# Ledger of designs, part 18: VHH binders against c3ng28

Target 1, 373 residues: c3ng28
Amino acid sequence: MLIIIRPSGEIALKSPRSRRNFEHTLANNIRSVIKEGKIWRSQGVLFLEVNDNNKNIEELSKVFGIASFSPVMSIKSYNNNLEDIINKAKEVFAEIVKGKIFSVRAKRIGSHNFTSLDVQRKVGEALYPFSRGVNLENPEVEVFIEIRNDVAYFYYKIIKGPRGLPVGVAGKTVVLFSGGIDSPVATWMMMKRGSIPVILNFNLGGSVHRKFVLEELSVLRKWSGGHKLKLFIVNGTDVLIKLSQIEKRNRVVMLKRVMYKVAERLCDKANAKSITTGESLSQVSSQTMTNLYVTEYGIKYPIFRPLIGFDKEEIVELARKIGTYEYSIKLPEYCAISTKARTSVELDEVLKDEENLNIDYEKVLENSEVIEI

## First folded at step 4 (VHH)

Design k15 (framework vhh_7mjh_2)
Fold by ESMFold2-Fast, scan of step 4:
Structure k15 (fold): chain B 373 residues (1-373), chain A 119 residues (1-119)
Amino acid sequence: as target 1 above (373 residues)
Amino acid sequence: EVQLVESGGGLVQPGGSLRLSCAASGFTVSSNYMSWVRQAPGKGLEWIGRIYTSGSTSYNPSLKSLVTISRDNSKNTLYLQMNSLRAEDTATYYCAREGRYISDAFDIWGQGTTVTVSS
């Protein structure tokens, strides 16, 4: 079976060199996901030919960089004779449109003695007797003819992909991954922009917390374009114990500063150039503007917060779509950062506390458990 | 007065087992998240595991199958059962009460009980 894969519009609009690089990465990611057949680039699309006609291609719906894809029903080489295309369309589509209200859509690439509108009109006319009628805006069935030079491709399904950019084109980001609802969604959004996430988890709930974090990452792995996800697990409870020395009002922000500082070290080690968090503005008391300012103060890498402007309901909807929600809600009580932290901490107090604690962030990272998923 | 007192430490042979106790006064252990924490000589604090108000437990993954945390509500006492002890398990063992929120961290600590694993 042949599949036409259409890259995201952003890729199509890039310079020739950049477009080739993005299409090359996309092709490699598709090979990693499908694991069989042949893939090649042709005039703005990718063709995927699988030897097994029963191969499940639904996994393409989770490959970032794909706008849409279509399994091809039939192919017709023609010698600049529109009649050949019309006759093949009748052969292929008569049963598909039988008793249905339909529309014909044509796309043309190359030089021809006819327009896409000519194809749509003449094929529509030829199929009309088999149908229940034509409706260009709201048909029950759409049939498609894509003409590329001297070959016509016949299909009736356009399956939407997730769009975005191929994972691997945008470099690495270290994700502060709590395993709650927000951090998996933030990770997914960074993959959608082509970044490879390096996952940093501060384990606050022991073996049960670890289990659900791994299950969430297994879901996200299906969206990674075949790239393995590297997970660093730090014992976050050990950090909480050290924070017993800090005044209660500053502990949550200090915990976050420790997380950011360890993530900063991991950026150096993994050759990542940003830290990503699942933080949303004012969602919880530790995520006020003032507390975010104090938390990131002095960090040398940019902090990406894909969810900063999202409502909780929007994040939940995405988590359900991604497939992480059912695992996120099963995390043990007390795995999330406190909602009762002060809405405003003093920068000078927090920096003094940090100096007094003198935590060895390199050692914290060195003592992490490392897993590849 | 809120207080935690650990007991049951001592000298143990490698491969041996030991059960530590933590008696609470001034509050009810079943109404709080309770943790066990250890500190080896010259090293930092290491979290061992916790028991939730529900009675469910969660453990440090690095200590898989070595430890079991339980409680006796009638005695208001926490327990830490340790099996297959190694020399690196030599440490001072603390029980601690966890706050309901991370901002509360560990608000009450015991004095600690020392476990030495050696021949």
Scores: ipSAE 0.011, ipTM 0.470, lowest interface PAE 9.5, mean pLDDT 86

Design k16 (framework vhh_7mjh_2)
Fold by ESMFold2-Fast, scan of step 4:
Structure k16 (fold): chain B 373 residues (1-373), chain A 119 residues (1-119)
Amino acid sequence: as target 1 above (373 residues)
Amino acid sequence: EVQLVESGGGLVQPGGSLRLSCAASGFTVSSNYMSWVRQAPGKGLEWIGRIYTSGSTSYNPSLKSLVTISRDNSKNTLYLQMNSLRAEDTATYYCAREGRYMSDAFDIWGQGTTVTVSS
């Protein structure tokens, strides 16, 4: 089975050199996901030749950098004469358009004695007797002919890919990953923009929490373009003991500062240039604008919050689409510290608490378990 | 930059006639297949017809006796003549250039012009 793969629109609009680099990374990611067959680049698209198997279609639907792809029904080498293409289109598409309202779409690359509209019109005329009629806007079936130099490709499916950029082109980001509904979605959004996520999890919930975090990461691994996901699990017990020494109302923000500071050290270790969180503005008391300001104060890397402007319903919808929602909802809530923070903590107070706690963030990171997924 | 601008819409009485215009800039209408499409309030798009590069035309069979598409190559302008208008013809009317790529039926659309058929 031959598959035509179309890179996302923003890749197609890049300079020839940049587009080539992105297409090269995309091809490598596809090879990592589809372990069989042959892939090659040709004039703005990728061709993938594989065994006729629907599982390859499902896997391609999760590769960022793909706008769409089409399994090819038939291929015809021809001279620069339209009649061969018309006759092959009748042979291939007559049964597809039978009893249906249809449209013909044609695309042409190279030099020919005919236009794409000529192909569309003449093939439409040839197929019309088999059909129930033509409608350009709302056909029941669309048939496609893509002509590339002296070869015509016939297909009737355009399957949408996830778009975005190939994972690997945008560098690494350290994700503060709680395993709740939000952090897997934030991770997915960063992968969509081409980033390789390095996952940092503070385990406050024991073995059950760990189990569902791993299952969420197994789902996200299907979207990673074949890149392995590196997970650092911090034992949160020592941090929680230290946090018991400060006023309860400041504990949640202080815990988040510890998490940010450890993530900052992990950026240095992993050569990442940003920290990503699943925080949305005003969703919970610890995520007010003032508390986010206090939480990130003094951090040297940019903080990406892909969900900052999302409401909970939007995040849930994405989590279901991604496949992480079913695992996120099974994560037990761990209440070893107060879940209610002040909506506006005082920066000076938090910084004094931080100085008094004197947590060794490097040591916290060094005492993490490292897993590759 | 390529652009299409429709004009000529407005309020018309049932049984009346109306001619819509579509001025093109940045490309030549005679070098492309051009279509008219419409969208009634709360409904999907309905294709009205096209004019070929040759100047010949084809129409939606349900509308064939009621509409005529023409162009003026010297003015780079497309026209839609409508006769015997009924309330059901109330819609926003668009002219469109048929696309170069198989994934796109129409690659350039105008802003649209609204026709209201009412007493």
Scores: ipSAE 0.000, ipTM 0.080, lowest interface PAE 27.1, mean pLDDT 84

Design k17 (framework vhh_7mjh_2)
Fold by ESMFold2-Fast, scan of step 4:
Structure k17 (fold): chain B 373 residues (1-373), chain A 119 residues (1-119)
Amino acid sequence: as target 1 above (373 residues)
Amino acid sequence: EVQLVESGGGLVQPGGSLRLSCAASGFTVSSNYMSWVRQAPGKGLEWIGRIYTSGSTSYNPSLKSLVTISRDNSKNTLYLQMNSLRAEDTATYYCAREGKYFSDAFDIWGQGTTVTVSS
């Protein structure tokens, strides 16, 4: 079976060199996900040829960089004789249009002795007797004929892909991954923009928390374009013990500063150029404008917050679509990182506490468990 | 009054084993998450491991092969079994009750028991 894969429109807008690089990365990601067959670039699309019994074509719906794809029903080489194309269309589509109001859409690439309109008109005429009628604006079924040079491709399905950019084109980001509903969605959004996420988890909830983090990452792995996800699990209890020495109201923000500082060191090690979080503005007391300012003060990498302007309901909707929600809600309440915090901590107090704690962030990172999935 | 009292510390030879006890009063250990923590002279606090209400345990990866945490519900007592002790294991060992919320990470600590690993 042959599949026509249409890259995201943003890829077409890139410079010729960048476009070729994006298309090459997309082809490699598709190959990693499908694991078999042949893929090649041609005239703004990718062709994927797989065995007819391939059950993994649905995985293309989770490959970022794909706008849409169409399984090809039939292929016809022709000798500039439009009648060959019309006869093949009648053979292939008669059953598809049977008893339905239909339309024909034709596209041409290359030089021909006929127009796209000629193809639409004549194929429409040939299929009309099998149909219930023609309606160009609101048909019950559309049939497509795509003519590329001397080959015609016949299909009737256009399956939407997730769009975005191929994972791998935008470099690495270190994701502060809590396992709650927000951080998996933030990770998915960064992958949609072509970033490879490096996952940093502070384990505060032991084996149960670890289990559901791994389940969520298994779901996100299906969206990674075949890229393995690298997970660093830090024992958060060591940090909590040190934080017991400072004022309770400052502990949430201080914990987040520790997480950001360890993520900063991981950026250095992984050659990542940003930190990503699942924080949204004013969702909880630790995520007020002032507390976010205090939390990221002095961090040398940009902090990406894809969810900063999202409502809780929007995040939940995305988490359900992604498939992570069912695992996020199984985390016990006591494993929640964000709890009662001052809505406006004092920067000077937090910096003084940080100096007094004198945490060795590199040592914290070195003691992490490292897993690839 | 809630209280934790550690015992079982002392001098032990390198390569030896030792079992520490932590007796709780004023609350039930099986109803709380409980941790063991140590502090070597002149060093910071180091978390050893925890036991959950379910009886499951988790450990500092650097120490997992060397320690075992258990409890005896009938005696309301926690235990820390340590094997293959080295000079670096010389420290004051504390048991601690974990708070329900992370802002109260450890809400009660014992007085500590000192372990000295030396020939």
Scores: ipSAE 0.000, ipTM 0.156, lowest interface PAE 21.2, mean pLDDT 84

Design k18 (framework vhh_7mjh_2)
Fold by ESMFold2-Fast, scan of step 4:
Structure k18 (fold): chain B 373 residues (1-373), chain A 119 residues (1-119)
Amino acid sequence: as target 1 above (373 residues)
Amino acid sequence: EVQLVESGGGLVQPGGSLRLSCAASGFTVSSNYMSWVRQAPGKGLEWIGRIYTSGSTSYNPSLKSLVTISRDNSKNTLYLQMNSLRAEDTATYYCAREGYYFSDAFDIWGQGTTVTVSS
């Protein structure tokens, strides 16, 4: 079967050089996910030809860079003779419109002796006797005819893709991945913008926590465009022991500073140019504007917070759509730091505590477990 | 110069195993989709499988249980591991770089290495 794949609109807005690079990366990602078939470019779309028994077509709905795709029911070559298109439409669509209120949508590329409206009107007339009627605004079924030069493509499904940009075009980001509801969504949002995530997890919850982090990453792997996800797991026990030496109400912010500093070293190691977190403004006491300021103070890489302006309900909705929510909610809450965070910590106090703790961030990273997913 | 050079072919007994190598120069194998293709005497080309940039692999369903494709990025080399070889596996084996946009359009081919399965 043939599939018409429509790239994201913003890819079309790029320079010819950039557009070709983005389309090439998209084609490579599609092939990594589908694993069979032929893909070629034609007048602003990609065509994918696969075996008729391929049940992996739904995986295209998880490839960033795709705006939509349509499995083609039939193809008709013609010589600007609208009658050929009408007769083929009757043949392929009569059963689909049977007993239903329908509409015909036509798109035309190239030079023809007829318009899209001519196609819609004439095909509509031909299909009307099989249908329950026509309604252009609220039909029960839509049938589509896409005419490209001398070939007409007949389909009745437009399946939405996730849009965005192909994973791989925007460089690497180190994600501080807790395994809770927020960090998988933040990771997904960075992949949507074309970034390759390098995952950094501080394991404070033992083997059960590790298990659910891996399951969440298995879900995100389906959205990665075939790119493997590299996971660094740090055992946080030594850090937690050191944190017992400082004021209880400063410990959560200090733990986050340690995480940011280790992520900074991982950026150097992995050639990443940013750190990504799942933090939302004022979601919890440690994520007030003052505490975020203190947490990131002195970090040399930009901090991306895709969820900074999101409500918890919005994040949950995305997590359900992505498929990570069912695993995130099974993640055990760890109470390794049995204390409440201040809503406003003092920068000078935290920097003094940091100096006194004298944590070797490089060694913390060196002791990480490395897994490819 | 951009080129591919296959090696490791030869005479193998039925039921035996053999690993073919494909050394690339002038480009990076991990940055491209790479395929193995074979041609038995008097027959057309048969696609064996590919390795994606991600390191994942895809195989001809008829051959999936018999072959494994891998690469060594440090050596810029592609491998084809073949097991349970039969007389019908006698062929010239090629490694090829897949071209832009077309899964079966190869823009660089090696010279080939011959595998003969006979006792």
Scores: ipSAE 0.000, ipTM 0.121, lowest interface PAE 19.6, mean pLDDT 84

Design k19 (framework vhh_7mjh_2)
Fold by ESMFold2-Fast, scan of step 4:
Structure k19 (fold): chain B 373 residues (1-373), chain A 119 residues (1-119)
Amino acid sequence: as target 1 above (373 residues)
Amino acid sequence: EVQLVESGGGLVQPGGSLRLSCAASGFTVSSNYMSWVRQAPGKGLEWIGRIYTSGSTSYNPSLKSLVTISRDNSKNTLYLQMNSLRAEDTATYYCAREGWYFSDAFDSWGQGTTVTVSS
């Protein structure tokens, strides 16, 4: 089976060298998902030839960097003969248009003795007797012929891909992954931009929390372009004990500072250049502008917040589409840290508390459980 | 490790037939596009033909009626059947695995087997 894969439009707009690098990464990711076959570039698209028994073709719908793909039939015309194309179109499409209102769409690249309009008209005429009629604007089925130099490609399916950029082109980011609704969506958004996520989870909810975090990551693994996901699980118990020593109103922000500081050490270890969180502005009291300022104060890596401007409804919609929502809602809420949410903490107070706690962030990271998914 | 080993070459009289074999190890031939390529003494490489993963074949138009490419999946072996051999068919014949990325790029090929058409 032959498939035409159309890279996302953003890749097509890159310089020739960058485009080649992005298409190379995309091809490698496709190979990792499909497991076998041959892939090659041709004038702005990728062709994938696989065995007819390949069960992984639908997984192309989860490969970032793909705008769309189509299974195709092809013929090579040495004489640039339109009649060969018409005859093959009848063979491939007669049954497809049977009893339906249809339209023919044609594209042409290269030099030919005929136009795209000639192809559309003559193939339309040839298929008309098999059909219920033609309607160019609202057909029940569309059939496509794409002519590239001396090869004609025939298809009637255009399957949408997720677009974005191939995972691997943008480097690594450490994701502070709570396992709630937001952090899986933030992870997905960073993969969509080509980043490889390194997952850092602070386990404050025991074995049940761990179970659903792993299930969420199994879902995200399907979107990773074949890249394995590395998970670091920190046991948060000793951190919670230390946080009991400070004022309740400052505890949530201080926990977040600990998480950011440990993520900073993980960036050094994993050669990541950013920290990603699922935080959105003003969604909860700990995520006010003042509290985000205090939380990230003194961190040396940029903090990416893909969801900073998202409404809760938008995040839920994406979580359902990604497939993480059903697992996220099963995570138990942890209430061990504080019930007195402060919408604005004082930087000076928080820094004094931090000095008093004297947490060894490197040791916290070193004691993490490491899992590859 | 990927390895290709050609065999079956030798001396053949003009008009004769010969079948070349290519034994593959470290990968599955049915999962890759496989080509036959030849090089006559003092000349460049000439592509002979290809077998697709589907089992379909395509040939250099100049050679289409004279050669047949096939494979035996159970033996993981590729074949090139040649008929009506001429003196100009004298060459070293290579089997080659086409790379996963880029059409007509070969990422592995064997040491070759020599075919001499004489007398």
Scores: ipSAE 0.000, ipTM 0.282, lowest interface PAE 13.2, mean pLDDT 84

Design k20 (framework vhh_7mjh_2)
Fold by ESMFold2-Fast, scan of step 4:
Structure k20 (fold): chain B 373 residues (1-373), chain A 119 residues (1-119)
Amino acid sequence: as target 1 above (373 residues)
Amino acid sequence: EVQLVESGGGLVQPGGSLRLSCAASGFTVSSNYMSWVRQAPGKGLEWIGRIYTSGSTSYNPSLKSLVTISRDNSKNTLYLQMNSLRAEDTATYYCAREGWYISDAFDYWGQGTTVTVSS
């Protein structure tokens, strides 16, 4: 089976060398997902040829860098004879348009003695007797003929891809991954921009939290373009014990500072150049502008917050579409730390607490469990 | 669990008006592209129109002057207002959520509500 894959429009705007590099990464990601077959570049598209029994084709809908793809029903070589194309279209599409209102869309690349409009008109005329009628604006079914030099490709499906950029082109980011609703969505958004996420999870909920974090990552793995997701699980017990030594109202912000500081060390270890969080502005007391300022104070890497301007309903809808929501809702809240936080903590107090706690962030990271998904 | 339930169909006289409702549960209509589609007896599916997440609408040009799609975000409900109904508008009307990654595919459909236009 032959599949026409159309890269994201943003890739087409790159310089020739950069475009080749992006297309090369995309092809490698597709190969990793499909696991067999042959892929090659041709005049702005990728062709993928696989066995008819391949069960991974639908996974292309989760490969970032793909705008759309079309399984090819049939191909026809011809010698600039439009009649061959019309006859093949009638053979291939008669059953597809039967009893339906349809339209024909034609595209051609190369030099021909006919136009795309000629193809659309003549094929439309040939198929009309089998159909219920033609409607160019809102047909019940569309049939497509793509002519590339001396070969015509016949298909009736254009399946949307997620667009974005191929995972791997933008470098690594360390994701502070709680397993709640927000952090999986933030991870997905960074993958859409071509970044490889390195997952850092602070386990304060034991084996139940570990289970659902792994299930969420298995969902996100389907979106990773075949890249394995590396997960670092920190046992948070020692951190919780140290946090008991400071004022209750400062504990949530201090826990977040510990998480950011450990993520900073992981950036060094993994050669990542940013930290990503699922934080949304003013969603909870710990995520006010003042508290975010205090939380990230002194961190040397950029902090990306893809959800900073999203409301709760928008995040939930994305989580449902990604497939992580059903697992996120099963994670219980951290019971050992008060969820009540001051809406505006004092920077000097927090920095003093941090100095007094003297947590060895490198040691915390060193003792993490490491899993590849 | 995602569910769409249409209501408001029935018998209406030619030239009359009717408003169909589609109650959604398990997701938020304002966060999705939503469409109305109809199927006349013995015919294929005909797309009526959609409402975007922004609240903007687009319609089948042959039906644009006869229909209006709206939603009530507080009730999580989609509406189809139909005016100047004719016998040819007799059909089962479906509310559908547009799929995110499949062209022209709807990932959830309602059960449909039947509209009969006759004297």
Scores: ipSAE 0.000, ipTM 0.101, lowest interface PAE 21.3, mean pLDDT 84

Design k21 (framework vhh_7mjh_2)
Fold by ESMFold2-Fast, scan of step 4:
Structure k21 (fold): chain B 373 residues (1-373), chain A 119 residues (1-119)
Amino acid sequence: as target 1 above (373 residues)
Amino acid sequence: EVQLVESGGGLVQPGGSLRLSCAASGFTVSSNYMSWVRQAPGKGLEWIGRIYTSGSTSYNPSLKSLVTISRDNSKNTLYLQMNSLRAEDTATYYCAREGTYWSDAFDIWGQGTTVTVSS
């Protein structure tokens, strides 16, 4: 089985050197996911040749950097003979257009003694007797012929990929991963832009919480382009004990600040250049504009919040599409820290509390459990 | 604005030859599929053949040995060469611009030129 893979249009807009590097990373990611067959680059597309019964073709729909892909049938070295193309099209497409309103789409690259219009005209004429009619704008079925030099490719399926950029091209980001609905979606969005996520989880909910975090990451692993996901689990108990020493209304913001500070140290160790969170503006009291300002104050890495402008309904829709939603909703409600935070904490008060707590963030990270998924 | 004008018809003896011309204005013949169609007195339209944008031709199987379609891109003109004419070839001959697919209607027709084959 031969498959034509079309990279994201954004890749085609890059400089020649950058485009080649992106295409190379994409091909390697596809090899990591498919694990068999032969892949090669050719004039703006990739070709993948696999055994006819390869069920892994469905995994291409989860590889970022792919705009679309099509299983194709081909005629090799037809010597620019239009009649061979027409005869093959009739053989491949007669049953596909049977009783349907159809259209023929032709694309041509290289030098030929015929035009794309000639192909569309003659193939349409040959297929018309089997069909219910032709409609160029609203056909019930479309059949495609793509001619590249001396090879013609025939297909009737265009399967959409996730687009984006190949995972690996944009560097690493440390994700503050709670396992709720939001953080898996934020992780997916960063992978879509080509970043490798390094996952940091503060376990405040015990073994059940840990279980569902691992299940969510197993789902995200299917979208990683074959890259393994590294997970750091911090035991949150010691942090919670220290937080009991400060005013209750400041505790949630202080917990988030501790998480950011530990993520900052992980950036140093993992060679990541950003921290990613699943925070949406004004979603909860701890995520007001003022509280986000206080939370990130003094952090040396940029904070990416892919969901900052998203409604909860939009996040849920993405979580369902990604496959993480069913696990996110099973996380137990954690009540050891009050979820009722002050909607506007004072920066100076929080910084004084931070100084008094004197948490060793590097030691917190050193005592984490490390898992590769 | 956009028009086709046929010329070259007239009286011809059985076994003779004739060349019809079709001058196009307002569009380029080499950029379109072009056909010749005829209508004998009291009969329906009969398709003769076409020339594709590539310059390749296709003919009605009943007429393939008797006709040749060509064009001159510099004159924006289509031609129909007919040989070994018979009385049954008496008809009004039209040139027409075709749509992209077989089901598309011919969208521009000439006025026609009459060919009479008799002694």
Scores: ipSAE 0.000, ipTM 0.130, lowest interface PAE 25.3, mean pLDDT 83

Design k22 (framework vhh_7mjh_2)
Fold by ESMFold2-Fast, scan of step 4:
Structure k22 (fold): chain B 373 residues (1-373), chain A 119 residues (1-119)
Amino acid sequence: as target 1 above (373 residues)
Amino acid sequence: EVQLVESGGGLVQPGGSLRLSCAASGFTVSSNYMSWVRQAPGKGLEWIGRIYTSGSTSYNPSLKSLVTISRDNSKNTLYLQMNSLRAEDTATYYCAREGSYYSDAFDIWGQGTTVTVSS
């Protein structure tokens, strides 16, 4: 089967040099996901040719950089004769439009002795007797004819892709990944902008927490454009023991500062230029504007918070769409310590506590379990 | 019920080696993160290392070259191999299951086994 793949419109707006690089990365990501077949670029689209029994074709709907794709029903070469196209459309689409209200959409690339409107009108006339009628605004079925130089492509499905940019074009980000509802969605949003996520997890919930984090990352791996996800699991146990030395009210913010400082070291090690979190403003007491300011104070890399302006309902809706929600809700609630934080901690007090604890962040990172997914 | 029992402690000469065992009952060690922790007389707890569910290990960097943690899944038993022991290694050694609760960093501890390094 032949498939027409249309890159995101944002890719088309880039300079010729950047566009080629983005299209090249997209093609490589598609190859990694589909695993068989042939892919090539042609006049603003990608053509993918696969075996009809390919079980991975539906995964194109999870490849960032794709606006849409269409399985091709038939191909017709012609000698600048519109009648050849009309006759082929009648043959291919008569059964598709049977008993339905339809419309014809034509697209034309190259020089022809006819217009797209000519194709739409004449094919519409030829198919009308088989149909229940024509409606250009709200048809029950749309049939498409895409003419590229001397070849016409016939299809009736346009399947939406996730858009965005190909994973790999925007560099690496270290994601502070809790395994809750928010951090998988934040990871997905960074992949949508073309970034490769490096996952940092502080395990506070033992083996059960680890199991569901791995399942969430298996889901996200389907959206990674074939890129492997590297996971660093830090056991939070030794950090929690040290945190017992400070006032309870400051422990959650201090734990988050430790996470940020370890993420900063991981940025150096992984050659990442940002830290990403799933934090949303005022969602929980540790995520007030003051506490976010205190948490990130002194970090040298930019902190990306894709969910900062999202409502909880919006995040849940995305988590369901992505496929991570069913695993996120299985994480034990007792590992969610953010609800114990003060809504406004004092910067000077927290910095003094940090100095007294004198945690070796590089050592904390060194003790991580490393998994490639 | 759920418990951990350490064994293998005793007197050892400086430069010697010793292997500690930790037998688990009521749960499966391979299904949990397991740690070794020690406490020298009059000092605080010092974390030695852990073994993950995957079988991977991580260690306190100051002790990494001196210790090895392993397990035998068929015996449901955790081990700590110690080499090049010094007087400073004199401590009570505990095996511990890493907890699932914020306040319970180690939710199950063994009774401890005492290692004394003396000439």
Scores: ipSAE 0.000, ipTM 0.340, lowest interface PAE 15.6, mean pLDDT 84

